# Designs tried in a protein design chat: VH-VL binders against Radical S-adenosyl methionine domain-containing protein 1, mitochondrial (RSAD1). Part 30

Target 1, 237 residues: Radical S-adenosyl methionine domain-containing protein 1, mitochondrial (RSAD1), of Bos taurus (Bovine) (a5d7b1r34to270)
Amino acid sequence: APGSQRAALYVHWPYCEKRCSYCNFNKYIPRGVDEAALRRCLVIEAQTLLRLSGVRRVESVFFGGGTPSLASPHTVAAVLEAVAQAAHLPADSEVTLEANPTSASGSRLAAFGAAGVNRLSIGLQSLDDTELQLLGRTHSARDALQTLAEAQRLFPGRVSVDLMLGLPAQQVGPWLRQLQGLLRCCDDHVSLYQLSLERGTTLFTQVQQGALPAPDPELAAEMYQEGRAVLREAGFR
Short names: E, the ipSAE of ESMFold2; O, the ipSAE of OpenDDE; V2, 0.75 times the mean of E and O plus 0.25 times the DockQ between their complexes.

## First folded at step 21 (VH-VL; framework fv_fezakinumab)

Design aa2 (from y5 with light chain G52Y; at its last look DockQ between E and O 0.84; V2 from the best seeds 0.00; counts 0 for: pae E 6.0 > 2)
Fold by OpenDDE, look of step 21:
Structure aa2 (fold): chain C 237 residues (1-237), chain A 122 residues (1-122), chain B 111 residues (1-111)
Amino acid sequence: as target 1 above (237 residues)
Amino acid sequence: QVQLVQSGAEVKKPGASVKVSCKASGYTFTGYWMHWVRQAPGQGLEWVGWIYPKTGGTYYAQKFEGRVTMTRDTSISTAYMELSRLRSDDTAVYYCARWGYSWGFKNAFDIWGRGTLVTVSS
Amino acid sequence: QAVLTQPPSVSGAPGQRVTISCTGSSSNIGADYNVHWYQQLPGTAPKLLIYYNSNRPSGVPDRFSGSKSGTSASLAITGLQAEDEADYYCQSYDESLSGWVFGGGTQLTVL
């Protein structure tokens, strides 16, 4: 009998509803996307990869990329079903889905739960509407908090949140207040991401042209240090 | 043997609350979603909601949102469904059902409790 | 009232073939969500009869079969037996309701 090989599977969703102002990744904006075809491709790819690799047990599945929450629950389910067909996928395996507040209503999140998702990674990015607009996000701080609340109800203790720091004109005090506010409703994991200005992005151009101030690396560093301290105090790693 | 054992029949008055229990055995309780389905006398099956025992996450049908609360005690592999502000039309047999047998939407309700009759009458 | 539509009743003689239809919509069966079937004997809890459109759990005779096409599903019972007299329910998932849905149930009478 062949031995068992364990693996974690990553599933990439290449589409976003809108390109973020800071994102330089090669993402596609869906225009007439045949999701059924994409679903088939993802299923075949997952199964092929598992078969070729000899993986016998999948310990975790992560749906990431652009905005995986734009996928239909059926698509997510189909991939998981395909994985379970090709390898052992324990019922208690960690299945994580990246989601943006704009595309993640409570009912939609529940549908992903029905599909087999049991952990969420929410791209919140900011709890300031001006900052969200600056980042090219289409959701509001209110939307973000609502999504987070729904996520917490559906997946208690299994909601990770991304918060950005080092934005143009961003200050340490207000940012820390954002973090503190977030921690009142987040009980799993908070990831702090420092903004990196990348060539070819809208945000880069705006800063270069003087429409926005350049991010202050010293302030960013202070945010990071203070933020980590706040997280530790709150019991986060 | 995999089974779900539910609490006994309940008689309640309108406006009251009822809490039904469902004890799982023969399998890993936290590994499967637990659903609740009810059936009014002489009527069909109606989905109420689910709980994920591992985390305690819940989702309810819109019809019951605000009145239903699903909980679990993992130490005794028991799920609970509480329905408040009871009405006469809440009279039904309430079933707990395990969602399993495969993965994702291939899963079905493969294990059922025997049901708990809840009668709401003035 | 049920999201999935079933005939209220069907009947057949022993040994005959009967079919129970389950008609959905574009938000459930038509959205390619799987259909499951349950048998409920009088005074008992439902029992899983068919899962994932056409698969039989262990212990279910092969005279029970399920199929799915378009927005509809069907349960076929061949070689009808007296013990098959029961209520049958189809079940799927509805994305518009974001929840599990059942048919109205079909009472099968063996003549």
Scores: ipSAE 0.667, ipTM 0.873, lowest interface PAE 0.8, mean pLDDT 93
Fold by ESMFold2, look of step 21:
Structure aa2 (fold): chain C 237 residues (1-237), chain A 122 residues (1-122), chain B 111 residues (1-111)
Amino acid sequence: as target 1 above (237 residues)
Amino acid sequence: QVQLVQSGAEVKKPGASVKVSCKASGYTFTGYWMHWVRQAPGQGLEWVGWIYPKTGGTYYAQKFEGRVTMTRDTSISTAYMELSRLRSDDTAVYYCARWGYSWGFKNAFDIWGRGTLVTVSS
Amino acid sequence: QAVLTQPPSVSGAPGQRVTISCTGSSSNIGADYNVHWYQQLPGTAPKLLIYYNSNRPSGVPDRFSGSKSGTSASLAITGLQAEDEADYYCQSYDESLSGWVFGGGTQLTVL
């Protein structure tokens, strides 16, 4: 049949600035990265995959993986160019970029917008500086809020954020206040997810050695239920 | 026929505001960034900023921050640029231009409006 | 003042070749951002002449050509004709300004 084969495309960026204390994913830490070479490889892979798959139409593109906001906007642009050459990429397709507050200055976010990005997913994790330090994040809560505000100016109604629960020593009341504070800065989507201690991570080791209390799974369940209630009351889904 | 139709010439006093419109036709308005570029009499082109009609997101050149507001109405495929606290050196032709030809940075300003002359005189 | 530097004027006789330079820096052309060229006839809006360094839109004669090397770009016009008398602007993206930048413009006079 002469039907269009349609797809959503996921582009994996393999590098992080720093390995997070809670993450046990197979990721590379950049040292001497030749981005021009990586850009060429991503372009070739996109073209080859689309040609071999027979996909004729790509309706959305998602740049994810490590920290895609560490990539040059030129790299994001080159991949989108390659996709549009190999398949039909409608002019109003949704193009999402995962961003980290450390690497996502307003000028960089604007450059990603110029490259074709029209939606952001920001890995916020926490608005508490002690929790950010525990997670191995390199930004402060103030920096994160500044980045979030600029992202929403550039991509109004198109910014997703996430907030982690179940961290060591976390309590329901203070965490709910943190969530409520975040909602005053958001107008679209907030993701809640529970910390999972993964073997081979810094957090797992610290809990095993007794340097940090073990996360309480019953407390985490309560936080999730109460957090969903707060989101529902505020009109988030 | 892909085109951008701009509003007519404006004459303003210093301190006033002006709002220029740019109506798009012949293409998917929400699929392309819309830029504004101005040209003072006898001078070169100067980039003012962009709006992405799909999101309403904007980014302005530093020179215009705090004085320019770009908006759009997707129901009539129209972009707007408003410049406030006008000065005599804001006298220029203001162009809207589509950033397009292909995805990414292979785009160029491929479609221009005819321009709107804004004259600011005391 | 202009981020991209162009000569203010260039002249040539009909049939000759002229070139217009566009000199940038490591934050724009030198960072491998593309260069586009626009022709502006007197009293009219700019028109895309060359995009992505060297490509011609439909309807642009092949006597117009562009190239890019290092931190600079060049527009060449061969077989110069009277109707080529116009202002020419190069344009790129500058990552330090996070913005679109134009050259100062070059007035081409056909003698």
Scores: ipSAE 0.100, ipTM 0.632, lowest interface PAE 6.0, mean pLDDT 82
ESMFold2 (binder alone), look of step 21: mean pLDDT 92; pTM 0.933

Design aa3 (from y5 with light chain S98T; at its last fold request DockQ between E and O 0.90; V2 from the best seeds 0.76)
Fold by ESMFold2, look of step 22:
Structure aa3 (fold): chain C 237 residues (1-237), chain A 122 residues (1-122), chain B 111 residues (1-111)
Amino acid sequence: as target 1 above (237 residues)
Amino acid sequence: QVQLVQSGAEVKKPGASVKVSCKASGYTFTGYWMHWVRQAPGQGLEWVGWIYPKTGGTYYAQKFEGRVTMTRDTSISTAYMELSRLRSDDTAVYYCARWGYSWGFKNAFDIWGRGTLVTVSS
Amino acid sequence: QAVLTQPPSVSGAPGQRVTISCTGSSSNIGADYNVHWYQQLPGTAPKLLIYGNSNRPSGVPDRFSGSKSGTSASLAITGLQAEDEADYYCQSYDESLTGWVFGGGTQLTVL
């Protein structure tokens, strides 16, 4: 409809707690964050974007970027309040928050629910502690599974996870066992994605310097195909 | 018209369970969190927990964890709260309330049921 | 005991102004969570009166107003009328309890 557009809104949270060894995108690792000021900026940006775009109806909101679960629930709430003031945000809109296990305790996830979040995307990456250390993640496999269990209790059927493949020294068999173990704890969506070595990352440098073996692209392709087969056999898509 | 219709008053003995129903009409039941709030006679309001009807997800106040179960039947737009191992101090009016007037922390309990009196006595 | 503290009662003559306070803590109002107010007429369910600290839902007269500062919130009622005689509850979110919390209620008597 003219001047009455429908949209999905993506809200970029620019901060990570720690720069992941594989991520080339410039994320801010805060020295000290004035979250109240950032909250005001995000609110103004959301309202300005909606005004300039002519969007009148927002069908979904996705909080992504760095580690959105590091944001205060107040910041998430303020953005949703601003969107609802600037456009129609239907009560049944999907509101997704990306989270990592280190910043996503059960009480914190519940507070994001109170702020308006109704779907979670958990950056799991691996269920192997050595792989998590390699990736520079700040959580253990146990932390990840605990967070997943809390998330599924709060948002059953609305929790997606991702699992990375193609890591240095990774093998098909052990990785498939990780996936199969995950499926016993998951009743929703699982995303598989391949590591991409990006210049300017810690992981790229370690591979370039010979501290880690280069990822094998043929092995990664095999892992992806076998992983998809496991997902399809278990009823996932 | 938007309304929440609750089941009738109940009298129970200590140690029993009670299940209160709350039927929604006039709005999309699955689009809003449903909360339960109780009020003992002559007392203030106390939050019990919530259920999100779309998913069945729940969260209970710590005081009630282990004794309360919230469920729903989306085919008849009805939420339920069951409280077990009843004590005399569970005597209260139990309200269902829609959490849905706005978004974020401006969101509030905008539609209330009339309440269900649960009396626990020997 | 109520998590948010309200005076048990207040009174005022018709046409006057009354204020009902709501005092929280660093885990609720003091952590910048919004305050909502509900009116409960005798024998009825609570009704939303003020949301988001100071906003009036449709149908609520502008003689009802709300404010929040620090760890406290206030409901002001001007031009008191007989039908304002009711119980009034403040409500917020508490991050320590991970839940919604209410004040103990204030009984308003119109003299």
Scores: ipSAE 0.580, ipTM 0.814, lowest interface PAE 1.9, mean pLDDT 85
Fold by OpenDDE, fold request of step 24:
Structure aa3 (fold): chain C 237 residues (1-237), chain A 122 residues (1-122), chain B 111 residues (1-111)
Amino acid sequence: as target 1 above (237 residues)
Amino acid sequence: QVQLVQSGAEVKKPGASVKVSCKASGYTFTGYWMHWVRQAPGQGLEWVGWIYPKTGGTYYAQKFEGRVTMTRDTSISTAYMELSRLRSDDTAVYYCARWGYSWGFKNAFDIWGRGTLVTVSS
Amino acid sequence: QAVLTQPPSVSGAPGQRVTISCTGSSSNIGADYNVHWYQQLPGTAPKLLIYGNSNRPSGVPDRFSGSKSGTSASLAITGLQAEDEADYYCQSYDESLTGWVFGGGTQLTVL
């Protein structure tokens, strides 16, 4: 019906603290970023999209992109306020924020809650420190578990976790143990992502030069199949 | 009518625990954060913490961390605040308050319970 | 003790204009977090009076207004009436404390 169009809104945060070794996206590393200016842009973008689309009801908001958890809670709140001004945003709308453990202390996560976030997607990627280093991540497995614990306390049943598979030299057994470890801390969703070597990335170069072994697609496939089985058995979708 | 109905006054001794209830009606209980704010006699307002009734998630002010527990029963739209290891300076009227009316930090405490007096005295 | 600073008391005659100040810091009002105001009549729970710096909830008369600038906010009451006699509290969010903060409250007396 006219004026009653429903939609989910995606808000893109363009900055990362550090480029991952496998990432080929054009992401920016914040150097003297004027967050106030960016906030204004995000607000204008959200309102413009809603206005042009004719959306009258926003059922969910998703903050994603680089590392949205680098945004101030004020920025997140400003966008939500702007959305609520431009369209109906029910109080029980799902508001998800992507976060990396390095930028997601307990207090920071709580601050996002204060801003209106009520669901988290944690970019954990691995519970192995060697793998995390390989991926160019700056957090440790311990950091990740701490973040998950805090996230779970703040938003029980609304914490999604990303886990990668098919990394160089990665084995099925250890990977499954990682997954099982995550399942002890998570009760919402686990996303499995198979590594794709992209030309132009640090990881691609390392594999090409022989510094790292090429990922084994057969092992990756096995991880994925076994992982899915484990998730299903544990009641995860 | 939207309202929050709180439990009756409590008298406790130091070291004891108190659990205050707050029953919501007239709106979707799980759709709004519930906060607790207290006010000592003749004093100002002090934020204690919040609970998200939909999930049961909580966050407490640093001052109360380790002593306060917030819970909810969604079947009866009731929030609870339990404060343990009570001290004399915990004597106050405790309010439950809905965080709503808007979004982000434009949200405010738009609905308040009438308050529950908790007196801690030896 | 209160993170936000308010005058302890203000007074005015019926029909006059009074203002109540609320002073914060760079971690709350100065960080551009919204300021809200509450009215607390004697023996009652607080009532939302102003939200989002300058917005009035339904039922609040337009003689109540709010503003914010820098690290401070202000509540203005025009056409002061006897029923306005109450305590008034400002409220915001403090990012350093990761929590909601209140002013110490201002007692308004109508002479």
Scores: ipSAE 0.858, ipTM 0.926, lowest interface PAE 0.5, mean pLDDT 94
ESMFold2, look of step 21: ipSAE 0.545; ipTM 0.796
ESMFold2 (binder alone), look of step 21: mean pLDDT 92; pTM 0.941
OpenDDE, look of step 21: ipSAE 0.798; ipTM 0.910
ESMFold2 (binder alone), look of step 22: mean pLDDT 92; pTM 0.944
OpenDDE, look of step 22: ipSAE 0.662; ipTM 0.877
ESMFold2, fold request of step 24: ipSAE 0.369, 0.562, 0.404; ipTM 0.722, 0.796, 0.729
ESMFold2 (binder alone), fold request of step 24: mean pLDDT 92, 92, 92; pTM 0.945, 0.935, 0.943
OpenDDE, fold request of step 24: ipSAE 0.855, 0.846; ipTM 0.925, 0.926

Design aa4 (from y5 with heavy chain S102H; at its last look DockQ between E and O 0.02; V2 from the best seeds 0.00; counts 0 for: pae O 10.3 > 2, placed apart)
Fold by ESMFold2, look of step 21:
Structure aa4 (fold): chain C 237 residues (1-237), chain A 122 residues (1-122), chain B 111 residues (1-111)
Amino acid sequence: as target 1 above (237 residues)
Amino acid sequence: QVQLVQSGAEVKKPGASVKVSCKASGYTFTGYWMHWVRQAPGQGLEWVGWIYPKTGGTYYAQKFEGRVTMTRDTSISTAYMELSRLRSDDTAVYYCARWGYHWGFKNAFDIWGRGTLVTVSS
Amino acid sequence: QAVLTQPPSVSGAPGQRVTISCTGSSSNIGADYNVHWYQQLPGTAPKLLIYGNSNRPSGVPDRFSGSKSGTSASLAITGLQAEDEADYYCQSYDESLSGWVFGGGTQLTVL
């Protein structure tokens, strides 16, 4: 019992709908998920961790990992209920859910809000349909923008997004136009991610086999610098 | 003392709008969802929608989409519900209710306002 | 248009037991969402009576109890008293409507 402690809690959802072509870390593609069993495990794990750690107060909760928006809102609710039972969870705690545009309609986002979510992190990756296909994403740019608009209606000022740079054949001008378009409808936070080619991924194999050009590291560095400058000048920080 | 104090009764003609207020006291207004529920004479309870005062985010029951607007003023801990293009069947008592007491779906409407009667007549 | 079905009325003599049913569907109670119960005395706002299927808030007598099974829930009142004469509503979340739903209400008469 280490006395009074405050903590932020991270909850990992282990499943994705489809393996992304660039991703090479611990994820599973479900073939019939027993969500009730997973829900029970997440609840027990959260309560056990809080008991063993001696944490008395949880100031924030983050639902991340694979695609947490594939979870039922009931599972998110159950975890929050368990955390509140095991520790003090203040009513104004920040509760963030990572969402994928494919699995996160406006009605589902509202249900996550009802379950206790009050902030979203939306994995856009790109606003170019060709880039989305190359990345193995199952949504279009239009779907992504629709999800973003719904999210901002439900959680004004509490929606963050990401955008990838350094993709094969990507160029600074078109990518900056993507970023500028995104800023017109973002209201909280934008994350820039540089692609890393990982062995054992579909994207690595396509570059290795010459089906796609290798990403240009100097171009990616330029994109990052220019993108960071655009974000700072627009007041995102 | 946790309570919700609502504005007084309103009489309106068909086609008009009404705006009902709900002032919270005794708790952190921005920490809890606020819901609106109505009850027509001789009928049961009907959910209208919610607002999250911290963000101003809203979600409305489909029946009310396009006619209802929920807002809040966090500086005076007050939520508002405005219903437009009123019809005679909008005559009801309109309640605000705090979605609190617990987390997740164990959460419930634990504090209710006394209700605001809105009468729509010609 | 109530999504949850309750009997319109029930009655009982003082000291007796009554139950009030609440029947839902696979999109609400049948999807394992919690059921809450509210008491509405004549001329007053509803009051939370049971939350999370079976839990009593502070100040609610233990003669009120709730249960849930399958797609249905039940409120039981034992030791019936004249002050229990009220309308009772069940409530849950509905996935298909993306919102909260109430039962049609049950008018309890104490004979």
Scores: ipSAE 0.470, ipTM 0.757, lowest interface PAE 2.7, mean pLDDT 84
Fold by OpenDDE, look of step 21:
Structure aa4 (fold): chain C 237 residues (1-237), chain A 122 residues (1-122), chain B 111 residues (1-111)
Amino acid sequence: as target 1 above (237 residues)
Amino acid sequence: QVQLVQSGAEVKKPGASVKVSCKASGYTFTGYWMHWVRQAPGQGLEWVGWIYPKTGGTYYAQKFEGRVTMTRDTSISTAYMELSRLRSDDTAVYYCARWGYHWGFKNAFDIWGRGTLVTVSS
Amino acid sequence: QAVLTQPPSVSGAPGQRVTISCTGSSSNIGADYNVHWYQQLPGTAPKLLIYGNSNRPSGVPDRFSGSKSGTSASLAITGLQAEDEADYYCQSYDESLSGWVFGGGTQLTVL
């Protein structure tokens, strides 16, 4: 479909292994996912969207949502193929896939690469096991670092890492140490996300009931400012 | 052995059309994007467009839109490039080139045909 | 005329080191697209020499190396040999043109 418009495409994977304590997104915990059916839907949606919109060139593709790394590489490949059929997908286009450490073995990451992924966004969130538990994550700091190492090996210069700040009882000093540690093994991009307490989440309830201290917005602000400074000093955007 | 075998040299008059073929062997034809690149005598390389053999999807450089048509026959693993309304400045060696996958996600034109000379002269 | 700029010619004596530059812009190399290098011997089709900025395909000797920084890339040839006499092209992708682009080519002469 040769149009004149350019666009970035977002592909949403709606499933997670486990709902995070802070997440209020519309995600599903699968018991028996018909991936073939989902793949067909994603393909049809992508093609329909591209053809109806008149998009000629897809500048980037981002697989996100729940845990896209739970998708088979075949599904990812099928979507990319569908995109390339409907619009121009440059050979060097940025194709990013979000991955959680628990679902991203080295072999699986390599398989995504073969499918057309050329950038990873690792949902690390924290390098503190207590914080990870608080967030409802199933991976440990060790798991995260292992995944990051494999990701860096396979996708050198193409690994983004997500780090959260402003958690209950979180302190600036320890958090900065986490960030600094992360920067020793990260060479692409670090995204800082401030925790937002959302109604209906486990974390919200725990804070409301006094089981956890309320996040301190001043500390969060300090973390963000100091974190940004550290990133700039290290040459990160 | 992986190779691309192209059709022979062509001589055409201005306004005519030319169709060059490129037969692939030694790999899965439908699994790789096939590109076309031309080179005028004594000049550099110029990208023309690509075709995805699995689906037949194409994308052309703006310069050639409306004049170039890329097709394929999967049954014989052959790609075709047709250029119409030929001009003298279309005189060039036309290459088919496979966009190959390389570890580290750094793909490149790793297999080239030997080229087909197309001469446009009155 | 080419989107990527290369010197038209370079020369060196056997055993010497030569460098071929490839200058792009923010819409190609500067946008972090990979740079590839091709060697074209006289009367032959181009051959992949360097892929992904600095990687050598099988069969390419280690005296060939590539690098990229900012909006430019470079091909270095050490221990220059007579058989290295050829045209060399850099290649990338340009966002403004929405297409693959080549340098103008550099003719390497071995003295």
Scores: ipSAE 0.006, ipTM 0.545, lowest interface PAE 10.3, mean pLDDT 90
ESMFold2 (binder alone), look of step 21: mean pLDDT 92; pTM 0.943

